# Designs tried in a protein design chat: VH-VL binders against Lysosomal-trafficking regulator (mv). Part 27

Target 1, 99 residues: Lysosomal-trafficking regulator (mv), of Drosophila melanogaster (Fruit fly) (q9w060r2686to2784)
Amino acid sequence: SLNSQILYNFAAKFLPVDGEIEGEIIITDLKLYFLATYRCRYFNVNCDIANITEIWLKRYQHQETAFEILLDTNKSLFFSLQNADDWKIMREVFCDKIV
Below, E stands for the ipSAE of ESMFold2; O stands for the ipSAE of OpenDDE; V2 stands for 0.75 times the mean of E and O plus 0.25 times the DockQ between their complexes.

## First folded at step 18 (VH-VL; framework fv_diridavumab)

Design z3 (from y1 with heavy chain G56R; at its last look DockQ between E and O 0.70; V2 from the best seeds 0.00; counts 0 for: pae E 2.9 > 2)
Fold by OpenDDE, look of step 18:
Parts: sequence; structure tokens; C-alpha cells
Structure z3 (fold): chain C 99 residues (1-99), chain A 121 residues (1-121), chain B 111 residues (1-111)
Amino acid sequence: as target 1 above (99 residues)
Amino acid sequence: EVQLVESGAEVKKPGSSVKVSCKASGYTFTYYAIAWVRQAPGQGPEWMGGIIPWFRTPKYAQKFQGRVTITADDFAGTVYMELSSLRSEDTAMYYCARHSLYTGDEAFDIWGKGTTVTVSS
Amino acid sequence: QSVLTQPPSVSAAPGQKVTISCSGSSSNIGNDYVSWYQQLPGTAPKLLIYDNNKRPSGIPDRFSGSKSGTSATLGITGLQTGDEANYYCGTWDSSTDAGVVFGGGTKLTVL
């Protein structure tokens, strides 16, 4: 459930170690969400932006289109943007967290 | 070996709560979802809900909304299902079942042996 | 009462072929992949078919699945005595009460 104002949404893939899941990233004023597009009805990434400690640009499929979100819980989330231009928005939104 | 080990049988009074555990082993716990499916005697399976342990965001069947709580400890590799306000019709075998994040929520490839929950006054 | 409709029972002699139907609607079978499960007496269900027609590892090719429209079918060839069990279809229902739904089950008797 979205309890805050949506600011941006990006087509993206969630990248677990053993595969990829297509969906979209939704950025609100308070949280970052990932919603799977198909077949994963309760696949939902929900993290408070305040709990994000660092964001690292990463390579995926030999392209710098992915990024890793580090959380204060020592967990991390890997995503790949379908549109590389959306990284510009990511840099602006999370400028203080980009490493 | 991939397996789901469930907690032992439960006998409960009406109005009480039951909490069943499901410990997963033999695979990377993080990248699979665990669903709870119960089966009353002589009936077919009934999906109750599911959770991705790493994200701990459960989804529930509408029928059990507000009465079931599914939680997960991804570090312990264990998923829990708590059902409150038990009634006689909750008497059933309760299974935890695994499904891949890549093949949809409707295909369960690994099942626990089930936990019998009996509700009787 | 089940969202998906299956025949209560089917029977055939060893070596024969049987089919089990599963009828749904546009909000479930018509919209999502179908899975089939075998449940032997006193055991948990076992996945036989997923994604309409795919077999998990270890499932013999005697078992097959198909889907057309709002109906799905499980086929079992070369029927064996060990195939005697209950069979359930399952899929996701996208109706207001969205969730995984199962058929009422079909008891297969090997004559």
C-alpha cells in the first residue's frame, strides 16, 4: 500500500542473486517501492528512504544500469533500470546517498 | 535436500490462537516465497496467504484477513502462521509450501508434511 | 464451493489414459497459469504440472497438462496403480477476492 505522495516511477528489474524480476520502482516522499509486473502478487519491496544508507552504481549485463541500495539493517537491494536516463532522477533524489 | 519442516500438531479451544512454524532448509531462503495452505478433512486445499521472507510483506486471502498473521525470520529460515479466534471449522491440516519468485505465486513445488490443528471444545 | 470445478472422480484400468478437467473463469484460468497437484493418501500435495504444461524434475512424461480458454486438463497415460490419488488444479484468481484458488479435487481410481 502506498501511504505517501508518489514522486517518480521507473521501469526496473529486481536482481536477486539467481535471477531477475520485472516490475517498477515507485519513489514517494518517504519510501521506495518495487512492484513486480506479473505473477508475483506479493512480491513487494518496501523500504523507508530514511533507512537507506548508501546507493552504489553497479553493472548489469555489462551496462551501468544497475544500482545497489544499502539499508541500515545491513541488507541490500539490487535493481536495474530499464531506462538508463532514469538514473539521472535517482541521482537527484538520492544525491546525499549516492556513493 | 530441500525441505520444509513444520511444527507439531496442535489442539486448541475455540476462541484461542495457534501459531505454526515452518523451517526451510536446503535452498537459498531469500529467493523463494512461502505460502500457507490448509486442508480440512475431505476437502481440497485452501490458500491462506504467503510471504517473501526477506521482505516480510505478507499477502492474505480475503477470507482470513484480520485473523491470520504471517511472519518470517529470514535469518532463521523460518516462516510463521498465526490464526486467531479459532473455530471448529479451522480444524485442518496446515501446510507451508514454497514457490519460486520467478514462476509465479500459484505453483508450489515443495510442501511441508503439514501440521494438524484441531479445534474442539 | 471451490472456485475451480473438477469432476469428483475418474477411473480407468492400468495402462489406460485418463483426463481430468478443471473449469474456471476469465478471472482465474482464463487469465493465469494453471498448476496440478497429486495427493496420495496421508501425504502432502505434490506438484505435477506448472505453467499449464510444464513438468517439474522427477515427474514422468506420463503426466501432461494443457489449457484452453477458461479450462485446463491433466492427462495421465500408462496409468499405474500408484497413480491412485486425489488430483487438484490450482491457479491465481484475480477477482475482488484475489488469491490462489484450487479445484475441489478429483479422485482417480485405478481399476
Scores: ipSAE 0.242, ipTM 0.815, lowest interface PAE 2.3, mean pLDDT 91
Fold by ESMFold2, look of step 18:
Structure z3 (fold): chain C 99 residues (1-99), chain A 121 residues (1-121), chain B 111 residues (1-111)
Amino acid sequence: as target 1 above (99 residues)
Amino acid sequence: EVQLVESGAEVKKPGSSVKVSCKASGYTFTYYAIAWVRQAPGQGPEWMGGIIPWFRTPKYAQKFQGRVTITADDFAGTVYMELSSLRSEDTAMYYCARHSLYTGDEAFDIWGKGTTVTVSS
Amino acid sequence: QSVLTQPPSVSAAPGQKVTISCSGSSSNIGNDYVSWYQQLPGTAPKLLIYDNNKRPSGIPDRFSGSKSGTSATLGITGLQTGDEANYYCGTWDSSTDAGVVFGGGTKLTVL
């Protein structure tokens, strides 16, 4: 059985082709989660950090606050964080995966 | 043109299972949720559960937990609902319905025409 | 028995106004957005109102919605014979992981 501890919890938006889904990103030592906070109760992501192949730094609404996570299935997740400080922390946490 | 088309009507015996498909077209399949809603004659709709095809994590109404399975096939643009251990009270019209991930999970903007499942001895 | 309570029927003459109520609780209408559906005989439900009071494209402005506390109301003005249908409210209910819940429906008769 694996024990995990929450290391970071960021307010975030998931960014599909059009629109935004409010939620939070939770990072443990092994996992990345996105949990929608309202209106999309089906909407959650659970992935092993080991399955993340690349992270691409992105702009959203003219700000350097977003990133795109590529999974080993070649699917991608596009997120925006609420502020630049959280984005910089995410950048440091995943520095070995950033392209 | 956005469309949802359910598979054909089914007549089943009690204790058996049924699998209904919902073919989606005319929109980006992976980013919209598909729910299954049934309606017995003379009654209001009853939500059974739904899935977001991209996430493939279904959510079920507690009443159906353990009897219903909802899955999605991205390439076929199709969502499936399987209901097991059928009883006569499962006789109903079964609809698939879509909601936008942006307007909320309680607002179904596109519905299929429905398919009848009849459970009879 | 529905978690959301609607009157079983209402009626009015062409050109008049009718309202249809939907009563719930703090675990559903009080905490979440309400949608309304029209179901003509032999057809699938059609979304009339979402987010309590918004209309999808193609729904005329004589259909309106409102919400106050744990109750919601569908208003229909300028009634037409084609409005004769069953009407359902819907919302999310968080109290027992019920998910989306609907009212039992209101049959509108236009005489």
Scores: ipSAE 0.242, ipTM 0.752, lowest interface PAE 2.9, mean pLDDT 87
ESMFold2 (binder alone), look of step 18: mean pLDDT 89; pTM 0.924

Design z4 (from y1 with heavy chain T30K; at its last look DockQ between E and O 0.66; V2 from the best seeds 0.00; counts 0 for: pae E 4.7 > 2)
Fold by ESMFold2, look of step 18:
Structure z4 (fold): chain C 99 residues (1-99), chain A 121 residues (1-121), chain B 111 residues (1-111)
Amino acid sequence: as target 1 above (99 residues)
Amino acid sequence: EVQLVESGAEVKKPGSSVKVSCKASGYTFKYYAIAWVRQAPGQGPEWMGGIIPWFGTPKYAQKFQGRVTITADDFAGTVYMELSSLRSEDTAMYYCARHSLYTGDEAFDIWGKGTTVTVSS
Amino acid sequence: QSVLTQPPSVSAAPGQKVTISCSGSSSNIGNDYVSWYQQLPGTAPKLLIYDNNKRPSGIPDRFSGSKSGTSATLGITGLQTGDEANYYCGTWDSSTDAGVVFGGGTKLTVL
């Protein structure tokens, strides 16, 4: 459930190959969600944090504000955080998964 | 060239189901939403729901919740719509349509040619 | 009954101007963007206007859109016989059954 004890909420963009989808990353004790909020409201993602194998810190538009999440299915998700402070928090929260 | 092509026309009996496919080409399939919009004779378009194929949960119009299933096959570049418990009122032209990520989910920039579903006894 | 209300028909002579209205509410047109579609007989709808007043590439500037409050308007100038079609407005409705809604359509006759 999306309402199961939300720990963090970050304004973010999901970065497909040829675009950007505005939304929010929501982190609970067990899951990571991305919910598109404007102009692309069909789009949402959720995954178990336990199924995240690696996180790679990335630049987006010349800023260290992005990360790539690799899932155990070999799919990857590329996000940019709108707020640099949130990017720092993300590094701390997932420090054990960062490569 | 961006194209959407629906499967062929179907004639169905009341109470049965229909599954229509929409083959997409000419763009990065998994990141763009595809919606299903139907149009009964002499009426305006009616949005049924849509999906972004990449990990997206489909969103359904409440009117169709429980009767419609929208799925995507990223490898085949194809979106499917299945409508169950068919009634005569479901007789319509069924379109798939793409929304541009940049013009919003209310603006469909590419439409298929449509396919007819006729429900008759 | 359509969530968005349009007049059922409108007519004018070649070369004249028409407007087509689309009336909604604060849960849709009032707080979201409006699109307009042309549908020629036997064909799929074609996007004419998005973001209230923007034209996709290939749509001539004699098609225009505007929005005020909970209403939107499609304007067509320099009418041609090829403009005979049904015209639909569309938008996102953010009420409890959130989703895309369309008007019932306006039949344009050019005579």
Scores: ipSAE 0.098, ipTM 0.712, lowest interface PAE 4.7, mean pLDDT 86
Fold by OpenDDE, look of step 18:
Structure z4 (fold): chain C 99 residues (1-99), chain A 121 residues (1-121), chain B 111 residues (1-111)
Amino acid sequence: as target 1 above (99 residues)
Amino acid sequence: EVQLVESGAEVKKPGSSVKVSCKASGYTFKYYAIAWVRQAPGQGPEWMGGIIPWFGTPKYAQKFQGRVTITADDFAGTVYMELSSLRSEDTAMYYCARHSLYTGDEAFDIWGKGTTVTVSS
Amino acid sequence: QSVLTQPPSVSAAPGQKVTISCSGSSSNIGNDYVSWYQQLPGTAPKLLIYDNNKRPSGIPDRFSGSKSGTSATLGITGLQTGDEANYYCGTWDSSTDAGVVFGGGTKLTVL
C-alpha cells in the first residue's frame, strides 16, 4: 500500500465522532496515510493528495493541534497532531491547500 | 436494531467468481470495520480480510491475496466480497462481521447470518 | 492445523463449571487481545468475550475470560443445556501471515 516515497510521518490521532484512534500520519509524494498504532492493525485511512481540496486548522481539546482535510468527494478527515511543531511541516507541504 | 444483511446463497462452477454483499444498518457505518470470515463445513472460522468504509483500504489474509477483493459502497452502507478462481475448497458459509475501531480486529460483535457459497462442477 | 490450539471437546453436567483453553504463541496470544465466540448449531458465531476478559452487553457473568502468557482460557460456570455449542478463540497474529486467527474450536457437551 505504501508504494510511493515516504516524505514525512507524524504521530497523530484520527478523530471520528465518537472517539480517537492513535496512530501515525504518513505523507508520500502522492498520498496521505493514517495507520493505527494499536488494536486495529489493518485500520488505515488514506487519500490522494490530489483529491485534497482544503485543509482547515481545528481545535481539539482546547488546543490548536487538529486539522480537517476536505476531499473532492465531499468527505472529510479529522486528525490531531500529537506534536504541535509538526503542523509547521504540514503547512509547508500543503501550503496551497491550507485555508 | 444493528444488523448485517447478506445476499443470498450462491452456487458456482469452478473457475468462476462470486460476489457477496453485506448491508449494514442500525449504526454509523463509517465508524466500524467490516470483515469477511468464512467457515467450511465442519471447520472453524477463517478470516479473509476486512475494510474500513469511507476512508480505509482493505486488508486481506495472505492466503487470499490476489483472489479476493473487498469493497464498500459508503452511501449504500454495503460491503462486498468478491472471490475469484473459485475451487471446491471455497465451499463454505461466508459471514460478514463488524468490529469497532476501538477494539481489536479480532473482536467481532455483530455477524451476518452468512451466505452459503457452493462450488461444484 | 489452526494457529490457535483448543481441546476438541469438553463436557460437564448442568450447574458445573467448565474451562476451555486456547494456546498460541508470542506472535498472537502473547502479543494481542483474545476474543471468544459461541456458535450454536446452525447459527453465526456470537461474541462472548473480548479484550481477554470483557463481556459484551447481554453476555451473562457466567462467562469469563482470562489470559496468561501465550494462553487464554474461557470459563463457564453454572452450565446450562443451552450452552451446548462450539466455542472458538480468536486473536490477531502478527507473524508472516498477519491477520485474525481462530482456534480450531471446542465442542461443549452438556451431559
Scores: ipSAE 0.306, ipTM 0.832, lowest interface PAE 2.2, mean pLDDT 92
ESMFold2 (binder alone), look of step 18: mean pLDDT 89; pTM 0.925

Design z5 (from y1 with heavy chain Y102W; at its last look DockQ between E and O 0.36; V2 from the best seeds 0.00; counts 0 for: pae E 3.6 > 2)
Fold by ESMFold2, look of step 18:
Structure z5 (fold): chain C 99 residues (1-99), chain A 121 residues (1-121), chain B 111 residues (1-111)
Amino acid sequence: as target 1 above (99 residues)
Amino acid sequence: EVQLVESGAEVKKPGSSVKVSCKASGYTFTYYAIAWVRQAPGQGPEWMGGIIPWFGTPKYAQKFQGRVTITADDFAGTVYMELSSLRSEDTAMYYCARHSLWTGDEAFDIWGKGTTVTVSS
Amino acid sequence: QSVLTQPPSVSAAPGQKVTISCSGSSSNIGNDYVSWYQQLPGTAPKLLIYDNNKRPSGIPDRFSGSKSGTSATLGITGLQTGDEANYYCGTWDSSTDAGVVFGGGTKLTVL
């Protein structure tokens, strides 16, 4: 938006059932985005943070580096962060939503 | 079995609009894009655009920008394509085709059988 | 008017091999993955090759793909009469008309 301020930008993978999509998570004061870096030109995750009901800490490849984000529609998004420091920041940013 | 089924054939007059549906079944609708690809007689396929039903803003080929609208209905498991201001050169077979988010937007692993749109006066 | 150029036709005898070329540019084949499709008469296209050289499940290994520079090639060995079809390449084109583009097709005749 005109008023959105980017607060964080994390290298991440979106983890659909049959693969990995590399990209970046962008967090503003109001929204969470995932922007894919290649492969699919119109993959654009865009959700209001207010619509996120729960965040579940998850393992990816036996490491605690991932999040499952549940939306108020009962749809979910599964991400893995590539940087451990970014993972810590993500936990702090959304601590009130973590189950 | 994974299937895509387009709505029935249509005959339209020039200047009108057509709306074609694509019913998906046998897979998780949420993580696969549906694209529309048409093919005029004797010609190669022509990509019109696509959508990720769960998340996406549709993407349109430049040639069709302003004439095509692609939408999705998650409950119906259905993607729609509406093409306006029809011309005789829009007469073609119209396919819906699926691609995954991880193999890219040019790797259509499932195609419908297609439906004919004929534009004549 | 096709962004990707394919020969209009190729032919070979049963049991032989054939290649089908697809010429593009740095805005498409040179920078993006190539897929190949078989279209038998009266049917929808069928994916043969994705990611330049990978076969989906059910596609026999006599179909192969490769890419070099701004060109891609579909190889078919052990030709069968059932291979008579049109073959199309496809890729993403990032130029001013950005989108998925296909070649005009190559008609394969098995004589």
Scores: ipSAE 0.170, ipTM 0.744, lowest interface PAE 3.6, mean pLDDT 87
Fold by OpenDDE, look of step 18:
Structure z5 (fold): chain C 99 residues (1-99), chain A 121 residues (1-121), chain B 111 residues (1-111)
Amino acid sequence: as target 1 above (99 residues)
Amino acid sequence: EVQLVESGAEVKKPGSSVKVSCKASGYTFTYYAIAWVRQAPGQGPEWMGGIIPWFGTPKYAQKFQGRVTITADDFAGTVYMELSSLRSEDTAMYYCARHSLWTGDEAFDIWGKGTTVTVSS
Amino acid sequence: QSVLTQPPSVSAAPGQKVTISCSGSSSNIGNDYVSWYQQLPGTAPKLLIYDNNKRPSGIPDRFSGSKSGTSATLGITGLQTGDEANYYCGTWDSSTDAGVVFGGGTKLTVL
């Protein structure tokens, strides 16, 4: 699944409706992946970068460390960065999609 | 109390479809997945597939690929398994089982009581 | 027929120790954690061992698990009449037909 070149990786949490999952975001030239630290082969969160329409900075636990990825399918992915400084890289990589 | 409550027994004809439900309660979905495991009479368990309810992307055993559909109602805390094109060999006890994201996909710590599906002409 | 191979039956007297083997390959037991289940007649399987040798809460220490290479073993000491059941090993198989696989089961008879 990780067949493309890895450009960046960030410690992050995936934020479903009823909780949070620790892992890392991996950004390749084609896709954004989230790999959970959990041992679950069912858990495969990813999206084609080409299908990302907008990225919104969001608050999580009173900190501006989260962001929401909107997809052209009208679905969204909500993440929180463990390191706020990594958002600088996110802005640089996805500058055309940051709202 | 953590429990998985499955729907009632089903009697189906060959070629038809069956949809079994599994209602989970007593815990939060976030850190668990629900798998479907069936067991034919006198045989061992057979894994069919699984899903993380709130995540919504199922994984299927190759044997059932294209014939099984696993879905979840996140708000109702219910997971469904639909098996189509039923044949006599599909006669079995169908269990839903929970496994933790921490303990791996192969360790099912909570099981439903099972749903008997009988396929006969 | 099962991907994992178990002896069809084992037996021992109360108070004795029994072992149940589970043989696989490099694509399953050799690569992933093994779980063990107890299934009493007319009931759903019950998790006994996970991650090769860990016991869930409520499982007595009479039950133990081990793994070496492509084989796993379930140990039951101080055998009780209530231990009479079918026992299954399980793990993940990473072959072309990736998924959870189970052994064929071992029927334990308490003499």
Scores: ipSAE 0.327, ipTM 0.822, lowest interface PAE 1.6, mean pLDDT 92
ESMFold2 (binder alone), look of step 18: mean pLDDT 89; pTM 0.929

Design z6 (from y1 with heavy chain Y32F, light chain S94D; at its last look DockQ between E and O 0.42; V2 from the best seeds 0.00; counts 0 for: pae E 4.0 > 2)
Fold by ESMFold2, look of step 18:
Structure z6 (fold): chain C 99 residues (1-99), chain A 121 residues (1-121), chain B 111 residues (1-111)
Amino acid sequence: as target 1 above (99 residues)
Amino acid sequence: EVQLVESGAEVKKPGSSVKVSCKASGYTFTYFAIAWVRQAPGQGPEWMGGIIPWFGTPKYAQKFQGRVTITADDFAGTVYMELSSLRSEDTAMYYCARHSLYTGDEAFDIWGKGTTVTVSS
Amino acid sequence: QSVLTQPPSVSAAPGQKVTISCSGSSSNIGNDYVSWYQQLPGTAPKLLIYDNNKRPSGIPDRFSGSKSGTSATLGITGLQTGDEANYYCGTWDDSTDAGVVFGGGTKLTVL
């Protein structure tokens, strides 16, 4: 990751089935990271952007600020962004993956 | 009933490695972190690291980085801890313990009964 | 040598109250939640208090926790002979060795 360029940094919540984990999404030219910022500090994940197969736009608490990322491993990650402008940027950056 | 069960006690020589398993049951394995905590006789607990099984990304205490490997098999509901280059100072009771992903990485609500690793020549 | 400092022992008679202190720093207790554990002889630690002052289900309300600044306190009222154990505080430490840290323990004797 010495050679990675950080393109975006979004304040986000990871949304497992029953709860929320606060953190941030970091997007580089090659990877997407989620880094938890409090309460569970080893909830850290990264994936190659090339391994993201689909993105589904979602509502969370009746707001259009969420999305689900489907990986080629059949795992999915469900996030809500804190900033609606970041959600719009995410839509535009990954428009080719949105279903 | 929520349970964590460590594998059986081990006696090891200095310089060798040990791998301890922790089988979790009675809850949704992927929603909780599992940590390894050891305790030498007459001493307080010492956190070694932890893992969230779904993502398989461990965090290690700096003291143990390079010697400890924590992995998870979410199919088997099992977390493993391997400690290499064993020394006599590694003689301790080894516990696995869980914490919620939401309430705190320092609040271990369920502990295994522990397993002894003895390092002697 | 523990990052969190506890008195090595306390004692009191049945029915009395004791407090057990846990002293840390701004890199741990000052910025993070504190948990407390009871360890009876020959057993694993048991969570008594989390989030500074909350009790898990099954822990009687004679156990209490509080935090002020960089120090935390476990309170035990109505002491019973079954409370004789080692007690440990725990928290997250943000310093160079970032991770969970525990106190060295306090042995409670009920006489």
Scores: ipSAE 0.144, ipTM 0.738, lowest interface PAE 4.0, mean pLDDT 86
Fold by OpenDDE, look of step 18:
Structure z6 (fold): chain C 99 residues (1-99), chain A 121 residues (1-121), chain B 111 residues (1-111)
Amino acid sequence: as target 1 above (99 residues)
Amino acid sequence: EVQLVESGAEVKKPGSSVKVSCKASGYTFTYFAIAWVRQAPGQGPEWMGGIIPWFGTPKYAQKFQGRVTITADDFAGTVYMELSSLRSEDTAMYYCARHSLYTGDEAFDIWGKGTTVTVSS
Amino acid sequence: QSVLTQPPSVSAAPGQKVTISCSGSSSNIGNDYVSWYQQLPGTAPKLLIYDNNKRPSGIPDRFSGSKSGTSATLGITGLQTGDEANYYCGTWDDSTDAGVVFGGGTKLTVL
């Protein structure tokens, strides 16, 4: 699945409705991937960067380390960065989409 | 208690569709996937596909692609399997089974009691 | 017909040891973990072994698993009458038709 050039990777958690999944976010020139530490082949959270409409900074566990990615399909992905400093890179990469 | 409760037995005509439900309870939905495995009389288990309920993207065995649909109702803790264009060869016991996201997709630690689907003219 | 090959039947007397083999290929057993299931008559399969040699809670140490190359083996020591059942191996296959695959099953008879 990772056929394009990797630009960035961040330690992160994917935040479904009732839990959290540890892994890393991988940003390529075309896509944003989340690779979980789980051994599950069904788990393939990703999105085309072109389909991202908005990115919102969010709070998770009383820290401003999370963000929500809104897609043109009206679906969203909720993540939390393990390192708050990585948000600076996120803002730079997705500056036109950050709300 | 962790359990998977499946819907009742079905008798269907060839060409029709069947939808089987699997209600999961007793555990956190987030960290497990539900797979469907059927077993024809006198045969071994056959994996059909699976889904992570909260993620919502199913994976299907190639054999059943285009004919099987797996869905989940996260709020109800229920996973569904719909098989269309039924034929006599689809007569089998249909199990839902749980596997942990940590232990791989090949290890099913909890099984439902199974749903008998009979396809006959 | 099954992707994984098992002997159709094995038998032994109570107290003895039996082994059940499971043969696959490099696309399945060769690169993925193997699980084993016990299925008593009229019941759903029960997980005995996962990750080649690990036992879930409640599974006695009489049951053991091993893997070498493209083959796996289930071992049952101190055979009991209650062990009479069908046993299946399972793993993931990374071939074109990727998915979980099972063996054809082995019927264990306790003499």
Scores: ipSAE 0.528, ipTM 0.880, lowest interface PAE 1.1, mean pLDDT 93
ESMFold2 (binder alone), look of step 18: mean pLDDT 90; pTM 0.932

